# VHH binders against Probable asparagine synthetase [glutamine-hydrolyzing] (asns): the designs that were tried, part 23

Target 1, 187 residues: Probable asparagine synthetase [glutamine-hydrolyzing] (asns), of Dictyostelium discoideum (Social amoeba) (q54mb4r2to188)
Amino acid sequence: CGILAILNSLEEASKLRKKALSLSSRLRHRGPDWNGIYQSSDSILTHERLAIVGLENGAQPLLNEDETIALTVNGEIYNHEKLREDLVATGKHTFKTHSDCEPILHLYEDKGDDFVHMLDGDFAFVVYNKKANSFLAARDPIGVVPLYIGWHKDGSIWFSSEMKAIKDDCYKFQPFPPGHYFSSKTK
Below, E stands for the ipSAE of ESMFold2; O stands for the ipSAE of OpenDDE; V2 stands for 0.75 times the mean of E and O plus 0.25 times the DockQ between their complexes.

## First folded at step 16 (VHH; framework vhh_enristomig)

Design o3 (at its last look DockQ between E and O 0.82; V2 from the best seeds 0.76)
Fold by ESMFold2, look of step 16:
Structure o3 (fold): chain B 187 residues (1-187), chain A 118 residues (1-118)
Amino acid sequence: as target 1 above (187 residues)
Amino acid sequence: EVQLLESGGGEVQPGGSLRLSCAASGFTVSSSYISWYRQAPGKQREWVSTIYSTGRTYYAESVKGRFTISRDNAKNTLYLQMSSLRAEDTAVYYCARGPYTLEGQDYWGQGTLVTVKP
């Protein structure tokens, strides 16, 4: 499985979509079931998966109830049951899938940038709130799941599971360090 | 606000043991993942160990089998039990609730110095 996210691009939406699909093709595993894409006027999130893996966990990117928040994620969230119970208890959220990663959507909505410390898991993700025009990317404290960050000259921030999806377009790129997050608010 | 205070450092002979403490305030230690890091003079800070909210633990390869991270929920405190200490374990040790901002400057506190005699 692979992720690519391009946030807050100045590129025209149709061209951005074509570019993201082309770049996503550089990630391993491609087939009929890995056509996961979420796009706003200036941002796009993609997810690549093998057909066998993706069927039981719901299609990615994962979406909240009104589809204003999207999540592309690799990994496992081991304490998802408790997180889900706590979120349901607030009365503010309805879960749509059985994915162990779905709590991330609702935690972002409720807590903004202050929730990643609550996760027990191996993960790399980007969560995007179209309504708030905000995003957050994070990587587990051990670095089990790979993630890379890149900066594009148009001001957009890029995230990918592999450097080869971002190295030709970003003027600066690096491994995303374990135990860190990047927030749209840190701009 | 969230604070973590390290203590328990000191001088020790090679092969000796120390227990470091990380006293937490402003949150419950079992609600978050918390990590130990260390920084030797002139070197980059490096990850040592993490304990997750569920109790799951991980260790850097250089300390596996010698260090044990644990917590005492009643005291709201984490520990790093260090055994079979070596000269290369000499460093200032830091306890931190992650994650850190990628491009920000996070507050690390003073840490606690461990010196393993040559």
Scores: ipSAE 0.650, ipTM 0.844, lowest interface PAE 1.3, mean pLDDT 87
Fold by OpenDDE, look of step 16:
Structure o3 (fold): chain B 187 residues (1-187), chain A 118 residues (1-118)
Amino acid sequence: as target 1 above (187 residues)
Amino acid sequence: EVQLLESGGGEVQPGGSLRLSCAASGFTVSSSYISWYRQAPGKQREWVSTIYSTGRTYYAESVKGRFTISRDNAKNTLYLQMSSLRAEDTAVYYCARGPYTLEGQDYWGQGTLVTVKP
């Protein structure tokens, strides 16, 4: 699986989409693959996976109930059952998939940036809130799942599971360190 | 406000044992993944161990089999039991609640010094 996120780009939406799809395709490593995309006015999230893998977990990016929050994620959340139970118990959330990662969406909705510490898993993800025009990227404490961050000249922030998807467009890029997060609210 | 206070550091001989404590306030340790880090003189800070909310634990290769991370939920305190200490374990030890900003630690204690020498 591969993820790419371009946040707060000044590029025209159609051009941005074309670019994101092109770059995301670099993250494909096998035959028939699925490409998922979520796009707002200035941000885009993509996810590449094998077409036959993860169907039961829903297509990515994962979306919340009103599709204002999008999540692209690689990895696995081990305590997802408990998280799901707690979120459902609030009466505020309806889960659409059986994805172990879906709780991330609803936790972000409820808690903003302050929820990643609650997770037990191997993960790298970018979650984007269209309504608030905010985003959060995070990588697991051990660094099992890779993630890279890039800075574009137009001020946009890029994330990818592989450096090759961002290195050509970003003037600066680096590995996203394990156990860290990047928030639009604190950048 | 989230606060972390490390204690238990001191001087110990090689092969000795030491137990560090991290008293947490402003959050529940059992609901978070929380980690120990250390920084030796002239070296970069390095990850030592993490305990997740689920109780799962991880260790750096350099400390596996010698160090044990644990917590007391009632006391809201994190521990690091160190055994078979080596000279290279000499460092200031920090506890921190993850995750951390790219610029630094969101919640980071003052640290406690561990010195391993004959």
Scores: ipSAE 0.829, ipTM 0.915, lowest interface PAE 0.5, mean pLDDT 93
ESMFold2 (binder alone), look of step 16: mean pLDDT 81; pTM 0.822

Design o4 (from j3 with A96V; at its last read DockQ between E and O 0.91; V2 from the best seeds 0.00; counts 0 for: SAP .67 > .668)
Fold by OpenDDE, last read:
Structure o4 (fold): chain B 187 residues (1-187), chain A 117 residues (1-117)
Amino acid sequence: as target 1 above (187 residues)
Amino acid sequence: EVQLLESGGGEVQPGGSLRLSCAASGFTVSSSYISWYRQAPGKQREWVSTIYSTGRTYYAESVKGRFTISRDNAKNTLYLQMSSLRAEDTAVYYCVRGPYTLGQDYWGQGTLVTVKP
């Protein structure tokens, strides 16, 4: 699977979309692939996966109930059942998928940046709140799942599972270190 | 307010043992993954070990078999039992709840472990 996120871009929406799709395609593997995209006025999240991989885990990006929050993620959340139970018990959330990663979405909605510590898993993700115009990227402490961050000259922040999706457009890019998070609130 | 305070560091001879403690306040240790990191003089900080809320533990290759991460929920404290200590284990050790932000410069006091004859 491959992920790409472009956050707070100044590029025209249609051009940005075209760019994102093009770059995301670089993340495709051999064989038929599925591509998902979420776009706001200035941000795009994409997800590439092998088509042979079942949709039982939900098509990505994952969206909350009103589709104001989007999540693109690689990895696996091992304690997803407990997280789901707790989230459902609040009465505030309705899950749309059986994805082990969907709790990330709702946790972000409830807790903002301060939820990643609750996760047990191998993960790299970007979650974006369109309504609040905020985002959070995080990578597990071991770094099982790769992630890269890039900075664009227009001030936008880019994330990708592979460097090749961001290196051509960002003036600065680097591996996103394991065990880190990056928040729009503290960038 | 979330706080973590490291202790237990000191000087020890090669082959010796130390147990580090990380006293937590403002949150429950069992509800979070908490990690030990260390920074040797002149080197970059490196991940040492993590214990997840589920109790699953992970270790850096360099410390596997020698270090053990654990927690006491009643005391709300994280531990790092270090054995068979080596010179290369010399570092300031930090405990951190969850991820930390890019560009983080301040890590708190930490606890210094010095392994030398």
Scores: ipSAE 0.903, ipTM 0.954, lowest interface PAE 0.4, mean pLDDT 94
Fold by ESMFold2, look of step 16:
Structure o4 (fold): chain B 187 residues (1-187), chain A 117 residues (1-117)
Amino acid sequence: as target 1 above (187 residues)
Amino acid sequence: EVQLLESGGGEVQPGGSLRLSCAASGFTVSSSYISWYRQAPGKQREWVSTIYSTGRTYYAESVKGRFTISRDNAKNTLYLQMSSLRAEDTAVYYCVRGPYTLGQDYWGQGTLVTVKP
């Protein structure tokens, strides 16, 4: 399983899409994989997953009701049932899938940058709000799930499960440290 | 105004024990995952232990079997019980609710643990 996200790029949208698909293919496992794409005018999120894994949980990136918020994620959220129960009880959210990671969409919508502390799990994710033009990336406190961050000269911020998807394009890149988050509001 | 205040550090002999405390305010300790980190002089900050909102606990390999993270919901406080202490455990210890912000340069006050040679 692999994620790639390129956020706030100045690249023309069709060229950005072609580049992201090419780079995302470097994250594929041996054999046929599941592949998904979400794109706005300046941002793109991808997900590569084995076809066997995730069939029950729906296609990624995961989307909220009006498709303004997208999530690409690897990992498991152990307390997802409680999170889902509380979110449904607000009357504000409708879940589309059985994914244990889907609550992240609605937590981001409701709480902005202040929700990652609520997640019991191993994870690496990028959540993007197209309407607000905001994003947040986070990695679990133990560092079970890999994540890398990169900076492109056009000002875009890149995230990937593996360095090979970003090393040729970003002028600077590093492992995303466990137990941290990055917010678009801090760049 | 979420705050976490570490205490309980001090000097101990090798093989000794200490209990660190992390007093929380502005949130309920059982609503979040909370972690201990440590930083030895000249070293990078490293993860020590996490307690999840459900009470599940996880430990770095270097401390497993010697350290125990726990919480007291009535006092809104977390603890790190340290036993069989070694020189390598000498560090400033920090507790944090959830994640740090990437790129932050201040980790809080922390509490110093010194294990004598």
Scores: ipSAE 0.799, ipTM 0.906, lowest interface PAE 0.6, mean pLDDT 89
ESMFold2 (binder alone), look of step 16: mean pLDDT 82; pTM 0.828
OpenDDE, look of step 16: ipSAE 0.874; ipTM 0.939
ESMFold2, fold request of step 17: ipSAE 0.762, 0.783, 0.790; ipTM 0.893, 0.901, 0.904
ESMFold2 (binder alone), fold request of step 17: mean pLDDT 82, 82, 82; pTM 0.826, 0.836, 0.828
OpenDDE, fold request of step 17: ipSAE 0.902, 0.879, 0.900; ipTM 0.954, 0.942, 0.952
ESMFold2, last read: ipSAE 0.784, 0.790, 0.787; ipTM 0.905, 0.905, 0.904
ESMFold2 (binder alone), last read: mean pLDDT 82, 81, 82; pTM 0.830, 0.826, 0.834
OpenDDE, last read: ipSAE 0.891, 0.899; ipTM 0.947, 0.952

## First folded at step 17 (VHH; framework vhh_enristomig)

Design i1 (from o4 with V96T; at its last look DockQ between E and O 0.79; V2 from the best seeds 0.81)
Fold by OpenDDE, look of step 17:
Structure i1 (fold): chain B 187 residues (1-187), chain A 117 residues (1-117)
Amino acid sequence: as target 1 above (187 residues)
Amino acid sequence: EVQLLESGGGEVQPGGSLRLSCAASGFTVSSSYISWYRQAPGKQREWVSTIYSTGRTYYAESVKGRFTISRDNAKNTLYLQMSSLRAEDTAVYYCTRGPYTLGQDYWGQGTLVTVKP
């Protein structure tokens, strides 16, 4: 699986989409793959997965109820059952999938940037709020799942599971350090 | 405010044991993942161990089988039990609650562990 996120780009939407698709294709592995995209006026999230992965695990990006928030994630959340139980108990959320990662989406809705410490898992993700034009990226504390961050000349921020998807377009890029998060609210 | 205070460091002979403590305030230790790091003289800081909210634990390869991370919920304290200590374990040890903002790190004073004959 591979993720790519381009946030707050000044590129024309159709060109941005074409670029994202082209770059995301670099993240494909051997065999038939599936590509998912979520796009707003200035941001785009993509997810590449093996086609054999069941839909019951949720096609990514994962979306909240009104589709204003999108999540692209690699990894596994081991305490997802407990998190799901607690979130359901609030009466505020309707889960769409059986994905172990869907709780991330709803935790972000409820808690904003302050929830990642609650997770037990191997993960790298980007969550984007279209309505608020905000985003959050995070990587697990051990760094089991890779993530890279890049800065583009137009001011946009890029995230990818592999450096090859961002290195040609970003003037600056680096590995996203384990145990960290990047928020548009605190950048 | 989230605060962590390390203690328990000291000098010990090779093969010896030592237990470090990390007193937490401003949050509940059982609700978050918490990690130990260490920094040896002239070297980069390295990850040592993490305990998640679930109680699951992970260790760096260099300390597996020798170090044990644990917590006392009643005392809201994190521990690192070190055994079979080696000279290369000499370092300042830090405890931290993640995650941190990119470009920012929180590190307390740490506690010094010196392993020498």
Scores: ipSAE 0.853, ipTM 0.930, lowest interface PAE 0.5, mean pLDDT 93
Fold by ESMFold2, look of step 17:
Structure i1 (fold): chain B 187 residues (1-187), chain A 117 residues (1-117)
Amino acid sequence: as target 1 above (187 residues)
Amino acid sequence: EVQLLESGGGEVQPGGSLRLSCAASGFTVSSSYISWYRQAPGKQREWVSTIYSTGRTYYAESVKGRFTISRDNAKNTLYLQMSSLRAEDTAVYYCTRGPYTLGQDYWGQGTLVTVKP
């Protein structure tokens, strides 16, 4: 499974979409693939998977209730049941899928940048709030799930599971270090 | 608000033992995943060990079988029990709650472990 996210691009929206779909296709495995996409005027998140994977976990990117927050994620959140229970107890959130990663959406909404420490898991993700125009990317402390970060000349920030989706467009790119996060608010 | 204070470093002979402490304040230590990192002079920081909120533990290959991470919830403190110490373990050791910010330049004071030749 593969993720690609391009945040805050100056490119025209229809051209950004075509570019993202083309680049995301580099992340597909052989055989039938499924893809999902979430787009705002300047940002786009994609997810690629084999058709059989995640059949009961809902389509990605995952969305909150009013579709203002989107999440593209690879990995597993081991303590998802406790996180979900606590989030439901607030009375503020409705879960739409059985995905162990869905709590990330609601934690971002409730806690902003201060929630990744609560996640026991193997993960790499980008969560985006269209209304606030904010985003956060994070990678698990051990580095089990791959992630790369890139910087584009137009000021956009790119994230991908594999370097091949970003290396030709970004003037600077690197592996996203394990146990770190990147926030739109800090840069 | 959130603070982690490392202590317990010192000078030790090869094959010796030390216990490092990481005293937490401003949060409940069992509510987060917490990691130890280390940095030897002139080297990049490297991951040593993580304890998840559920208590599950993970170790870098270089320390597996020699180091043990643990926590005492009543004292809100984590420990790194180090045994069979080698010269290559000489480093400043750091404790952190959850992820660092990408590009973060301050990791705390840490605690120095020196293993004599």
Scores: ipSAE 0.778, ipTM 0.896, lowest interface PAE 0.6, mean pLDDT 89
ESMFold2 (binder alone), look of step 17: mean pLDDT 79; pTM 0.799

Design i2 (from o4 with Y106S; at its last look DockQ between E and O 0.91; V2 from the best seeds 0.84)
Fold by ESMFold2, look of step 17:
Structure i2 (fold): chain B 187 residues (1-187), chain A 117 residues (1-117)
Amino acid sequence: as target 1 above (187 residues)
Amino acid sequence: EVQLLESGGGEVQPGGSLRLSCAASGFTVSSSYISWYRQAPGKQREWVSTIYSTGRTYYAESVKGRFTISRDNAKNTLYLQMSSLRAEDTAVYYCVRGPYTLGQDSWGQGTLVTVKP
């Protein structure tokens, strides 16, 4: 499973989409049987997954109820049952899939940047709120799941499972360090 | 205010033991994953160990079998029990709730562990 996210680009939307699809195709050895796309006026999230991941776990990017929040994620959230139970108990959220990662959507919605500490798991993700024009990327403390961050000259921030998706377009890029998060609020 | 304060560092002979403490305030230690990191002079910061909210523990290969992370919920405190210490374990050790912000320059004061030659 491979992810690519380009946040807050100045590129024209149709050109951005073509570029993102081309770049995400470089990740297919991680997810050759499926891809998904979520796009706003200036941002795009993609996901490539293996056929072994069934449709009952939900197509990615995962979306909240009104599709204003999108999540592209690789990994497993071990305590997803407790997180889901607590989120359902608030009465504010409706879950659409059985994905162990779906709680991340609603935690971002409820807690903003202050939720990653609650996640027991191996993961790398980008969650994006189109309405607030905010995003957060995070990587598990052990670094089991790969993630890279890049900076584009137009001011956009890029995230990908592999460096080859961002190295040709970003003037600076590096491994996303394990146990860290990046928030649009600190941009 | 969420805060973690490290203590218990010091000088120790090779093969010796130390227990580091991480006193928490502003949150319950069992509600979050918490990690130890270390940084030797002139080296990059290195992940050492994590305890998840459920109590599951993970260790870097370099310390596996020698270090044990644990917590005492009544004292709201975490510990790193370090045994069979080696020269390579000399570092400042840091305790962190959840993730750091990318680009963060300061990790707090930490606690210094020095393994004597």
Scores: ipSAE 0.750, ipTM 0.882, lowest interface PAE 0.8, mean pLDDT 89
Fold by OpenDDE, look of step 17:
Structure i2 (fold): chain B 187 residues (1-187), chain A 117 residues (1-117)
Amino acid sequence: as target 1 above (187 residues)
Amino acid sequence: EVQLLESGGGEVQPGGSLRLSCAASGFTVSSSYISWYRQAPGKQREWVSTIYSTGRTYYAESVKGRFTISRDNAKNTLYLQMSSLRAEDTAVYYCVRGPYTLGQDSWGQGTLVTVKP
């Protein structure tokens, strides 16, 4: 699986979409693949996966109830059952999938940036709030799942599971260090 | 307010043992993953160990078999039991709840561990 996120780009929407799809295709490796995309006026999230991956886990990016928050994630959340149970108990959320990663989406909706410490798993993700025009990226403390960050000349921030999707367009890029998060609210 | 305070550092001979403590306030230690980091003089900060809310633990290869991360829920305190200490373990040790902010330069005071003959 591969993820790509372009946040707060000044590029025209149609051109941005074309670029994102082209770059995301670089993240495809073996077998028949499927790609998902979520796009706002200035931001795009993509997810590449094997087509044989069950639909029960939900197509990515994962979306909240009103589709104003989008999540693209690689990895596995081991304590997802407990997290789901607690979230359901609030009466505030309707889960759409059986994905172990969907709790991330709803935790962000409820708690903003302050929830990643609650997770047990191997993960790298980007979550984006269209209404607030905010985003959060995080990587697990061990760094089992790779993630890269890039900076574009137009001020946009890029994230990808592989450097090849970022290096040609960003003037600066680096591995996203394990155990860290990046928030648009605390740039 | 979330706070973590490290203690227990000191000077020890090679092969010796030391236990570090991390007193937590403003949150419950068992509800979060908490990690130990260390920074040696002139080197970059490195991850040492993590204990998740589930109790699962992980260690850097350099400390596996020698260090043990644990917590006391009643005391709301994190520990790092260090044994078979080596000179290369000399560093300031930090405890952190969850992920750290990318680009953040400000860390707590930490606790200094010095391993020398």
Scores: ipSAE 0.884, ipTM 0.946, lowest interface PAE 0.5, mean pLDDT 94
ESMFold2 (binder alone), look of step 17: mean pLDDT 79; pTM 0.800

Design i3 (from o4 with Y106H; at its last fold request DockQ between E and O 0.91; V2 from the best seeds 0.87)
Fold by ESMFold2, fold request of step 21:
Structure i3 (fold): chain B 187 residues (1-187), chain A 117 residues (1-117)
Amino acid sequence: as target 1 above (187 residues)
Amino acid sequence: EVQLLESGGGEVQPGGSLRLSCAASGFTVSSSYISWYRQAPGKQREWVSTIYSTGRTYYAESVKGRFTISRDNAKNTLYLQMSSLRAEDTAVYYCVRGPYTLGQDHWGQGTLVTVKP
C-alpha cells in the first residue's frame, strides 16, 4: 500500500494531477490495484491499495461528512473502538466506514494538531483540511510503517511511503522520523 | 498546560539500578501513548521505550530485558525501572507524551543518569 501527498503546490492544477498520478503509479506492487485521489486547488492526496484490501476497508482517501477533510493512511489503530465510541458520544460526527483509521479524521477535526498522542498503533498518515488549508503528517513511535518527507522548490511539502515517488522532484528529502509529526504550522 | 516532569536520575555503579519517574499534569496518563527518550553527550536523541494507552509496552533492542516502563494511574505518573546499567546508558532521559514535532529542538530539562566507570 502506497501514500503520496503533495501539499500547497504552486503548480497548475491539471499538471499537478497528472504528475501525482504518474508518481503514485511508482508505488504499485504486483496484483490488482486501486487508485484513490483527493484534490483541491493546490493539494493532492493519493492512496494505492490492492483492490481486495479496499473492499474490506472502504475507499481511501477517507473523507469526513462534507468532504472538507481527507485522510490517506497506512497502518492499524489498535484502540480504534474506544476512539470511535468517544467520538460518537460527542454527537458531532458521522462515521462512513468501519476502518480502524477513520477516527483520525474526526480527531483532527476536533483537536487540530493535538491528537496523535491518542493513537495506539502502527501508522503513517497525512490528513488535510481543505477549508482551513491545514495538514498534518505523523508516523508511529516505533517506525513500523514507512514514510518520507520532501520539500519542493515551489514551497510545497511532499509525503510518500517510498522515496522513489519524491526523489526526482524534491530538492531535499529524508525518511520521516518515527514518533514525530509535521504540521502546516512547522513550515 | 500539559506537563511532564522527569526525576530520579543520579549516579550509579555499573550493574546497578535506578527508577526514573515522569509526573504528568494537564492530562490523564492512561489516555496517551508516552515514551522515554535519552540523549548521551555528543550523540543524537534515542528512543528507549513506549507504553501505549492500552498498557502495551515496547523497547529499543539496546534496553530489552534491562528496562521496564510502567505507569501508576492513581498518581498520574510513569516510571522507567532500569537495571543492569552500563556505561552506554549514561544520558539525559526525557519523557514525552505522544509524538515530537519534526524539527523540534527544545526537549525540557530531563533527568541525568550517570553510570560510573
Scores: ipSAE 0.810, ipTM 0.911, lowest interface PAE 0.6, mean pLDDT 89
Fold by OpenDDE, fold request of step 21:
Formats: sequence, C-alpha cells, structure tokens
Structure i3 (fold): chain B 187 residues (1-187), chain A 117 residues (1-117)
Amino acid sequence: as target 1 above (187 residues)
Amino acid sequence: EVQLLESGGGEVQPGGSLRLSCAASGFTVSSSYISWYRQAPGKQREWVSTIYSTGRTYYAESVKGRFTISRDNAKNTLYLQMSSLRAEDTAVYYCVRGPYTLGQDHWGQGTLVTVKP
C-alpha cells in the first residue's frame, strides 16, 4: 500500500488533484491497483492498494461520520478491538468499516493530536481535518512502516510512504523518523 | 499536565546492572506506549525500548537481551532494567510517552548513565 498527503497547497484544486493522482500512481504495485482520494480546497489524501485486496477493511482514505476528517494509513493497529470498544461505548461514533485503523480517525476527532500514544501497532499515517484545517502525521516508534515528509515552496507539507512521490515537487524532503509526529498546530 | 521524571542513573562498571525509573503523572502508564531513549555526548538520540499499552515490548538490537522495560501500574512508574552494561551504553536516558514532535529540541532532564571501568 502507498499513501500520499498534500496539505495546505496553494495550487488550484483541479491541478492539485491531477498532480496528486499522478504522484500517487507512482506508489502502485505491480498489477491492477485501486486508488482512493480525498480532497478539500487545499489538501489531498490518497491511498493506493492492490486491487486484489478486498474492501473488507474499508477503502482508504477512511472518513469520519460527516466526512470532515480523512485518514490515510499504512500498517496495522493491534489493539484496535479495545480501541473500538471504548469508542463505541462513548455513543459518539459510528464505525463504518472493520478496518483496524478506523479507531485512529475517531480518536483524532475526539482528542486531537494527543492520542497516538494509545496505539499499539505498526503504522504510518496522516489524518486531516478539513473543518479545522489541521493535520497530524505519525510513525510508530520502531519504524516498521516507512514515511517521508516534504516541504513545498508554496508552504504546503507533503507526506508519502515513498520518496518518489515527494522528491520532484518538494524543495526539501527527508525520512520521517520513527516515533515522531508532525502536527499543523506546531509546525 | 503530563509529566515524566527519570531517575536511577549513575556510574557503573562494565558488566554491571542498573535500574532506571520513570515516574509518570497526569496520565496512566498502562494506557500509553512509553519509550526509553538515550543520547550519548555528541550523538543523536536513539530509541532504546518501548512498552505498549497492551504490555508488548520492543527493544533496539543494541540492547536486546540486556535491557528489560517494565511498568508498575500501582506506582504509575516505568522502569528500564539494564544488565551487562557496556561503555557504549553511556548516555542520558529519557522516557517519553508516545511520539514526540518532529524537530523537538527540548527534552526532560533525563538521567545520566555512565559505564566506566
């Protein structure tokens, strides 16, 4: 699977979409792939997966109830059952998928940046809130799942599971180190 | 307010043992993954170990088999039991809840471990 996120771009929406789709396609594996995209006025999240992989875990990006929050993620959340139970118990959330990663979405909705410590898993993700115009990227402490961050000249921040989706457009890019998060609130 | 305070550092001979403590406040240690990091002089901080909320533990290859991460829920404290200490284990050790921000320069006080003959 591959992920790409472009956050707070100044590019025209249609051009940005075209760019994102083009770059995301670089993340496709051999064989038929499926692409998912979420777009706001200035931000895009994409997810690439093998087409042979069913939608049992939900198509990505994953969306919250009112589709104001989007999540693109690679990895596995091992304690997803417990997280789901707790979230459901609040009565606040309706889960739409059986994805082990969906709790990330709802936790972000409830807790903002301060939830990643609750996770047990191998993960790299970007979650975006279009209503608040905020985002959060995080990578597990062991670094099982790769992630890269890039800076664009227009001020936008880019994330991807592979450098090849970022390096051509960003003037600066680097591996996103394990055990870190990047928040729009503290950038 | 979330706080973590490291202690237990000191001087020890190679092959010796030492137990570090991380006293937590403002949150429950068992509800979070908490990690030990260390930074030697002139070197970058490196990940040492993590214990997840589930109790699963992971270790850097350099410390695997020698270090043990654990927690006491009743005391809300994290521990790092270090054995077979080596000179290269000399560093300031930090405990951190969850991830930390990219580019973060400010850390707690940590606790200094010095392994010297």
Scores: ipSAE 0.905, ipTM 0.955, lowest interface PAE 0.4, mean pLDDT 94
ESMFold2, look of step 17: ipSAE 0.752; ipTM 0.888
ESMFold2 (binder alone), look of step 17: mean pLDDT 81; pTM 0.818
OpenDDE, look of step 17: ipSAE 0.882; ipTM 0.944
ESMFold2, look of step 20: ipSAE 0.753; ipTM 0.887
ESMFold2 (binder alone), look of step 20: mean pLDDT 81; pTM 0.816
OpenDDE, look of step 20: ipSAE 0.881; ipTM 0.944
ESMFold2, fold request of step 21: ipSAE 0.639, 0.696; ipTM 0.842, 0.862
ESMFold2 (binder alone), fold request of step 21: mean pLDDT 82, 82, 81; pTM 0.824, 0.823, 0.818
OpenDDE, fold request of step 21: ipSAE 0.898, 0.903; ipTM 0.951, 0.954

